# VH-VL binders against 7-cyano-7-deazaguanine synthase (queC), part 42

Target 1, 227 residues: 7-cyano-7-deazaguanine synthase (queC), of Persephonella marina (c0qst3)
Amino acid sequence: MKQSSSIIILVSGGMDSAALLWLAKKEFDKVYAVSFDYGQKHRVELDFAKKLTEEAGVEEHFIAEVPHLKGIKGSALTDRSVEIPSEEYPEGPPVTTVPMRNLNFLSIAASFADIYEIENIGIGVHSVDSPYPDCRAEFVSAAEAAINASSVMVAKKKNRITVYTPFLGMTKTDVLRIGLELGVPYEKTYSCYRGTIPPCGECATCRQRIEAFRSVGLEDPWFKKER
Short names: E, the ipSAE of ESMFold2; O, the ipSAE of OpenDDE; V2, 0.75 times the mean of E and O plus 0.25 times the DockQ between their complexes.

## First folded at step 22 (VH-VL; framework fv_ucenprubart)

Design g6 (from x4 with heavy chain S31E, light chain Y92W; at its last look DockQ between E and O 0.04; V2 from the best seeds 0.00; counts 0 for: pae E 13.1 > 2, placed apart)
Fold by OpenDDE, look of step 22:
Structure g6 (fold): chain C 227 residues (1-227), chain A 124 residues (1-124), chain B 108 residues (1-108)
Amino acid sequence: as target 1 above (227 residues)
Amino acid sequence: QVQLVQSGAEVKKPGASVKVSCKASGYTFTEGYYMAWVRQAPGQGLEWMGFINPSGGSTWYAQKFQGRVTMTRDTSTSTVYMELSSLRSEDTAVYYCARGLYDWEGSHTPFDYWGQGTLVTVSS
Amino acid sequence: EIVLTQSPDFQSVTPKEKVTITCQASEDIGEYLLWYQQKPDQSPKLLIKYASQSFSGVPSRFSGSGSGTDFTLTINSLEAEDAATYYCQQYWRLPPWTFGGGTKVEIK
């Protein structure tokens, strides 16, 4: 049964956020979406996000401009001089790290939640042992605390804003299975960090995506074999 | 110098399949470029069919050709292939491969170099 | 899909005269418009990218202008070798990247 509550979800256009979107539509009465333009090389994902949100039927889809992240150098996602590597993630934070990205995103989403009186914020983080610190459970707890401490709505109404992380502790394959069960149109998702259309198939996110589909006995819609 | 050299003319019966090749040279095949296919019926305009990323082999097809077109690549020979199945008389056209460029943001600049074209004739 | 409408369909022009071809988009595509030249029995050749940027090797007599929905290709002084069909194409955001119907230019 659908909850009588509302949720705003972070939608990138990727496979994980797509699964989150479809799950939210199943679990919540009203679903809002927010996407971010922060100067990422794979900015094309925003076009996919728009299509996904339209197909899912959200109440409203917000596009937030985050220009200050464009000024951060050293990240392969935003720095033109740094190439997206054709390899898996290392043990430490990869070069694709954008410092404090998800904290910024959650803060912006919380602003919308506050003004629209939305009590849930959904984010598609799934790996407990992620190389990205801002994808971990500890981060989620801290971010939620900060959001509640800073919210005017919470102060006035004495309610709480909850950061909804249904995929926390799951593998990418687990998330994919959920999405498949929900009927996510994965052919309309985009995960490549290089931003090429069609996707490159060589960056870490492409490789992970391809492997996830393989693990469930399917081919990635972007990388189908010859018929 | 950039060159795209396509395979020769084909004559096919309705219901058959055709596979056209496009060999690329004069640039790095898998770095920063994609290959598109465009066809032109006799006396008609240009029609986009789809494109392939040679790097990983991912494809995007025009809706009109979904389920009937397959684009592939061989990185060892820098060659792209376009196979069209269930051929109809309306598929009679000159088929072109055309190179496009990716910029650092993943934006596209189509199509700066073209193959010489391959005539495919479908007749009973 | 975005529809591009070219005008006119056909022109017969005297050498050294100015030729103007228009392309109208069904929606705002910014400057994401291309112009191609296709001579008889040849492959198309890129002339203009981003509505007004000339491609390498293109004669200076060719120029493109416009943004949003209305675009123009101009040949300042037509030469005999310019007899061809010209096509506009949009590449705004995601495919399909559609073509105009073409404008055939003949020498009078």
Scores: ipSAE 0.825, ipTM 0.910, lowest interface PAE 0.5, mean pLDDT 93
Fold by ESMFold2, look of step 22:
Structure g6 (fold): chain C 227 residues (1-227), chain A 124 residues (1-124), chain B 108 residues (1-108)
Amino acid sequence: as target 1 above (227 residues)
Amino acid sequence: QVQLVQSGAEVKKPGASVKVSCKASGYTFTEGYYMAWVRQAPGQGLEWMGFINPSGGSTWYAQKFQGRVTMTRDTSTSTVYMELSSLRSEDTAVYYCARGLYDWEGSHTPFDYWGQGTLVTVSS
Amino acid sequence: EIVLTQSPDFQSVTPKEKVTITCQASEDIGEYLLWYQQKPDQSPKLLIKYASQSFSGVPSRFSGSGSGTDFTLTINSLEAEDAATYYCQQYWRLPPWTFGGGTKVEIK
């Protein structure tokens, strides 16, 4: 039996959000999506996010601008003076850390959830203790509490908004396997933080994606061997 | 080549605190690895206490130890510390550090290398 | 919190015989199960990861099998140096990543 509830999914165009989107289409009656333009170097991800939401057939796909994050100094994703690293596991929080990115995103998604009376907010985080502070289970729990304390819908209906994190505690490879089983079109997903076409193959997220495909005996659609 | 070398045995009175160190060598301390702490009371099995990510210093503690355990690291010396406060006789155990792998999004991997253990004895 | 139950607690085995140790999880943990060997006065050593994958340098007589809730460590032909206590550990999704109670294997 199909669940008769609704969800809004944070969709980045990457592997994890694509797997979440396909899982949500299976699990929820109405699926909305939101993507964010915060001045990231890899803005082409928004085009891939749009293609994914169109193929999945979501109720609506919102593009939310977050102008205060554009050009923030100190992040390789938004500051052109900071290089995107080629190292797989940098010391300290990655230079790709955008300050409080997911806190901003969840609060905006929660506004849509409150207005449209959507009971669930989906985010594709999977590691309990990610090197990104705003991808951790501790953060998700705190954000969910703040959302419920702030929600007019919750106050009026005495119900609850759930932050749906079905991949929490899984590896990138685990999430990939789930997405493959669900039929995610990975050739329509994009992970490169440098924003190049073709993807650079050198940044941390490109390397991680390539390794995830290899670990399941497949080639990444973007990096197929030439014969 | 990977080595985890722990500090020496300690004897403590009930109510005191103990701080055990674990010095890592043979790999890049902050690259792709977490450090877990596991204890073993005399004649008993292994008990997971928590872990620390040396890269960012983030921690996760088992509920049983929440409020009594603190894990820290010093990246300049490649050393992790575990401090257990309000010691009781039941805290008498060998304390091990153990290395875990993570991908770039965090730790969810086997613990592949262990320190030699540190005996902490709590007695009146 | 996921509970791992090992059986048996103790096993006395003639050299060259096959040893079988089981580990049962209180919920489905996929293949996220480790096996360790601990000799007296030594730290644990990893033998098997991902339920069945041998760690580097582990003799081929050690093998692991199982998935879901039921797991087995097998020692095909027990050697004298294999007398030890064996522990399983799960590392499924969220901490705590708990251990089984152990199985002591002795030579008779």
Scores: ipSAE 0.006, ipTM 0.501, lowest interface PAE 13.1, mean pLDDT 83
ESMFold2 (binder alone), look of step 22: mean pLDDT 89; pTM 0.901

## First folded at step 23 (VH-VL; framework fv_ucenprubart)

Design j1 (from y1 with light chain R93K; at its last look DockQ between E and O 0.04; V2 from the best seeds 0.00; counts 0 for: pae E 18.9 > 2, placed apart)
Fold by ESMFold2, look of step 23:
Structure j1 (fold): chain C 227 residues (1-227), chain A 124 residues (1-124), chain B 108 residues (1-108)
Amino acid sequence: as target 1 above (227 residues)
Amino acid sequence: QVQLVQSGAEVKKPGASVKVSCKASGYTFTSGYYMAWVRQAPGQGLEWMGFINPSGGSTWYAQKFQGRVTMTRDTSTSTVYMELSSLRSEDTAVYYCARGLYDWEGSHTPFDYWGQGTLVTVSS
Amino acid sequence: EIVLTQSPDFQSVTPKEKVTITCQASQSIGEYLLWYQQKPDQSPKLLIKYASQSFSGVPSRFSGSGSGTDFTLTINSLEAEDAATYYCQQYYKLPPWTFGGGTKVEIK
């Protein structure tokens, strides 16, 4: 066993973070998790994140409040006056963009990493040409540099904090295949941005998830039909 | 430097079709700007007809025009086309193409640049 | 479909006086409203976005206000060049992006 290997995973309750969590359980001795409550319409995802971390058997699962993101106007994820689209996203940053979301989240996760002396921070970003600027490799590299420059642990121990992004350059389908091979319980994951139970089936994330399962010859557990 | 240059005026008989072009320049045609079509009958207000996303070719038509309008694009010439079929006298109007501004926060912000307009006259 | 009702249909106004144009939406659209100016024989030009934000190059005498269902375009001191028809448009939802019926402003 690698006694010094530990990671903190950003867990949203969705497909990508679940795949990352299961992968981290195979790769690291100690796995911590952090989830964020920033006033998102789909806040029920936190309940699913908790179920996933309990099943995976993480060391601790932190819930961090991010009050400055609550009530931001203009984002479909936080602004109740902005409708969540049923259509395909236009080119450029989607209406679901929450400003600098992953920069905020990584900095908070890095604070936990510094306190608990965790050397790895995992985030489930994928795609080199993501419409979200804070999901791109350029952003990840810059964030890692800033974290290492700021870390008391790094200054003291002369080690490094690594931002672990095993899914960069992959499609949603690629990540799903990895999760299926790892045994991710996808029936316990949640993707709907509208926050409904059952999931709405209409928002972009619901449609992407349904299509990903279809592309590998499977039914989405939430939308499977009785035979 | 953004320019939208439309094809010239057309005179058509009832029952015919018309195809109006809109050539874009001064920006990247496939970069996320949408191209909409809006018409204005003589002495009347503005009426939205639909739009096309040039990068993927996806279209959205107003219900009033479903089944009669087709919007296409040619990325090699940076040109959008609007075809209206089964023309009637009430289709006599100036037809405009207009570029939609994509807001950073993901909200649509139509129509920052407009073509010069194309008069289509439907006359027997 | 969201219906926008503009008022008045027509105004004849003395130069340098204030012009007020209203636009009422059939349901709340937040602040997602645009104002356009169309001079005779020209294509429309964008004046105001997000109910109150002036577009680039728009004179400061033009201002927009309102939220929800009631919106106002104001021309503080009318100039001769401002004789035009003014349209509101909503962009709250995906298309159709409906227009108001227009308000024609003339110089007395």
Scores: ipSAE 0.000, ipTM 0.404, lowest interface PAE 18.9, mean pLDDT 81
Fold by OpenDDE, look of step 23:
Structure j1 (fold): chain C 227 residues (1-227), chain A 124 residues (1-124), chain B 108 residues (1-108)
Amino acid sequence: as target 1 above (227 residues)
Amino acid sequence: QVQLVQSGAEVKKPGASVKVSCKASGYTFTSGYYMAWVRQAPGQGLEWMGFINPSGGSTWYAQKFQGRVTMTRDTSTSTVYMELSSLRSEDTAVYYCARGLYDWEGSHTPFDYWGQGTLVTVSS
Amino acid sequence: EIVLTQSPDFQSVTPKEKVTITCQASQSIGEYLLWYQQKPDQSPKLLIKYASQSFSGVPSRFSGSGSGTDFTLTINSLEAEDAATYYCQQYYKLPPWTFGGGTKVEIK
């Protein structure tokens, strides 16, 4: 049943954030969305995010510019000179890491939450042992603490902002199953790090996505086999 | 030199399927490029049908052709295929393959090279 | 979908005269507009990309201008070889990337 509360969801246009968006619509009374333009090569995901949020029916969809992340060198996502690899994620942080990305995103989302008096921030992190430090449970706890400590709303109203992480500890396949049950239009999602349309199918996120669908006996809508 | 060479003209009956090929040469088939299909009915304008990313084989079809069109690629031969099923007289057209390229942001750039076209005639 | 309306549909022009073709988009597409030339029994050829950038090998007499919703292809001093149908196409953000209806240019 729906909570009599509001939430702002971090939406990228990808499959995980789409599942989060649909789940939030089910669980919360008012759903807001925020997406980020941070110089990512797959900026096209923003167009998908807009369609997804429109279809889901959010209260408002914010597009936040994060220009300082555009200047980050060495990351395959933001550095033009660094190619997105055609491989799976390694054990350590991959070249697709954008340092402090999610911390920045949560901080920005929290700014909106503070002004709009939203008490929940949703993020679609799903792996406790993620190669990305800012996708781990420890990070979430620390970020939430920092947000509450810095919030004007919290200071005045004596309430609390909660970072909502419903997929924490789940596999990508688990998240996919949830999304399928919720009726997420996955054909309208985009997960490729290269930003190509159609998606490249070779980057780690494409491969993981394809594998997730395969694991549940489905074909990725982008990569359907010949009839 | 970039070249797109398409298969020859086809004559089909209504209800049949046609598969047109487009062989690419003169560039890296799976790196930084996509292939679109555009058709043109006799005396009519150009109509976008969809495109395929040769890298992974992902596709995007125009809504009008959803369920009837299938685009595929063979990376070993640098060939893209467009199959159209349940053919109708209205499908009589010249079918073109056209190359586009991605920039570093994944944005699409123009169709800079075109195949010579394949006439598909659908008649009883 | 974004609709592109070309004008005129047809024009007959004397050699050396200036030709102007317009393309209007149903919504703003920035500069994501292409111009093609198609001669009879030939495949289309790219002339202009990003509304005003000439493609390689295109004669200087061809130029494109405009942004947002209104675009123009200009042929400065029409040559006999320029007899063709010209198409605009938008590729703004996500597909479909629609074409204009075409403008047929004939030589008087």
Scores: ipSAE 0.825, ipTM 0.912, lowest interface PAE 0.5, mean pLDDT 93
ESMFold2 (binder alone), look of step 23: mean pLDDT 89; pTM 0.900

Design j2 (from y1 with heavy chain W104Y; at its last look DockQ between E and O 0.04; V2 from the best seeds 0.00; counts 0 for: pae E 12.6 > 2, placed apart)
Fold by OpenDDE, look of step 23:
Structure j2 (fold): chain C 227 residues (1-227), chain A 124 residues (1-124), chain B 108 residues (1-108)
Amino acid sequence: as target 1 above (227 residues)
Amino acid sequence: QVQLVQSGAEVKKPGASVKVSCKASGYTFTSGYYMAWVRQAPGQGLEWMGFINPSGGSTWYAQKFQGRVTMTRDTSTSTVYMELSSLRSEDTAVYYCARGLYDYEGSHTPFDYWGQGTLVTVSS
Amino acid sequence: EIVLTQSPDFQSVTPKEKVTITCQASQSIGEYLLWYQQKPDQSPKLLIKYASQSFSGVPSRFSGSGSGTDFTLTINSLEAEDAATYYCQQYYRLPPWTFGGGTKVEIK
């Protein structure tokens, strides 16, 4: 049943955030969305985010530009001189790491939440032991604390902003199953880090996506085999 | 020199399928490029059918051809295929493969090189 | 989808005259417009990319201009070999990347 509350969802256009968006629409009364332009090579994902949010029927979809992240060197996502590797993610932080990305994203989302008096922020992190530090449970707790400590709304209204992480501790396949049950239009999602249309199928996110679909007995809509 | 060489002309009956090939040479087939298919009915304009990323084989089809068109690639031979099923007389056209490239910003630049075209005639 | 309207559909031109072809988009496409030349029984050839950038090997008499919704292909001093049908195409963001209807240029 829907909560009589509002939520702002971080939406990238990828499969996980799409699942989150559909789940939020089910669980919350009013759903807002925020996407980020931070100089990512796969900026095209924003076009998908727009379509997804439109189809889902959000109250408002915010596009936030994060120009300082464009200046980050060494990350394959933002540095044009660094190629997106055609391999799976290693155990440690991969070259696709953008330092403090999710902290920045949550902070920006929290700004909107504060102004619009939204008490929930949704993010589609799904791994407790993620190679990305800013995808871990410890990070979420710390970020939430910082948001509440810095919020004008919280200070005035004496309420609380909650970081909603429904997929925490789940596998990508688990998240996919949830999305499938919810009727997520996965053919309208984009997960490739290279930003190619159609997706490259070789980067870690493409491979993980393909594998997730395979694990549930389906073919990735982008990578359907010949009939 | 970039070259796209397509298979020869086809004559098909209504309801049949046709598979046209496009062999690419003169560049790295799976790096930084995609392949599109465009057709042209006799005396008519150009119509985009879809494209394929040769790297992973992902595809995007025009809505008009959804369910009837299948694009595939063979990386070992640098060849892209376009199969169109349930052929109709209206499918009579010259079919072109055309190379596009991804720019540094991830944007597309269609179609800098074209195949010579393949005439597909659908007649009873 | 984005619709491109070319004008005129046909024109007969004397050699050495200036030819102007227009392409209008149903919405703003920035500079994401291509121009092609197609001669009879030949494949299309790319002339202009990003509305105004000439493709390699294209004669200097061909030029493109415009941004947003209105674009123009200009042939300065038409040559006999320029008899062809010209097409504009947009590639603004996601497909479909639609073509204009074409402009046939004949030599008088």
Scores: ipSAE 0.811, ipTM 0.907, lowest interface PAE 0.5, mean pLDDT 93
Fold by ESMFold2, look of step 23:
Structure j2 (fold): chain C 227 residues (1-227), chain A 124 residues (1-124), chain B 108 residues (1-108)
Amino acid sequence: as target 1 above (227 residues)
Amino acid sequence: QVQLVQSGAEVKKPGASVKVSCKASGYTFTSGYYMAWVRQAPGQGLEWMGFINPSGGSTWYAQKFQGRVTMTRDTSTSTVYMELSSLRSEDTAVYYCARGLYDYEGSHTPFDYWGQGTLVTVSS
Amino acid sequence: EIVLTQSPDFQSVTPKEKVTITCQASQSIGEYLLWYQQKPDQSPKLLIKYASQSFSGVPSRFSGSGSGTDFTLTINSLEAEDAATYYCQQYYRLPPWTFGGGTKVEIK
């Protein structure tokens, strides 16, 4: 049974958030989206996020700025003096870590949820123990608790806000299969952390995306060879 | 050569706590791998208890053990600890540590290396 | 949580005969199923991952099959050293990553 329920989705323009957006359109009556500008090198992802939310037909797509994260030194995503790596991360959080990125994002999304009386907040995390601390299951549980403790809507309605993480525990390949079944237009998604057009093909996210397509017997639309 | 070496057998009374250690060698302790704990009561099957990521110390506990189990690590000695409190006779079991890989894309990994096991006997 | 039901609980098998062990999941787990062998007083050893992929160094007489809810471990020609207890484990999505109840195999 489909309920009269609503969700706000964190949409980055990448594969996981696109799959989440299409899944949410199937599972929820009203779908909102929020995307974040925090000065990331791959800001072009916001253009892809807009294309995806327009095609999916969301109720509203918010673009939220996070100015305190702009130009954060020491992160490869926001500090132009730090190179985005081409290889695996040998230990600890990757140099692409932006401090508390998803904590900032979920708290802002929760504010929209309170204003619009939205019962669910969707985020496309899928690893139980990601190298990014704010993509881990324990983080999501803690954030959900803090959101519910802070929410005026929850206090008034005596219900709860759910942080919806349908891909948690899945591989990149599993998420891709779901998106393919749902009809996600992967040619309109963007994953590259370097922000280049075409995507660089060398960063960890580009390599993971390419491998995911190969594992299902397909070529990545961005790296498909012409014949 | 990956090795997981556990502390020796223990005998405890009901209501006590036990702390089992698991020392890792042959790989980088804080990179790419988590440590799970699995127990096996005498004549019984295997039961997953939880895991710890040695890099940040984050944990995930099976609901059955939530509130009684604590997993910690010491990165300077490459050692993981599992502490189980409020022991009952039903907690008599062999406790295993087992290594699993965590992947940046969230791929699931099997337990490829296991410790030798630690017998914990709870008797009055 | 996902329940795995193994069958049979016990088999006594003549050497060189085929052994079949089943594992049934309470919901679809795709192909995220492992098989372990445990000999007396030893820790478990991984045999099969992803339902059908042999782990390194596992004899070819061991094979796995299945997807969704129904899985099978087969020992095509039982050897004396194969007397052990066999467990399935699912690793689908979130913990807990539960085990089956085990199947004890012995030589007649």
Scores: ipSAE 0.000, ipTM 0.530, lowest interface PAE 12.6, mean pLDDT 83
ESMFold2 (binder alone), look of step 23: mean pLDDT 89; pTM 0.900

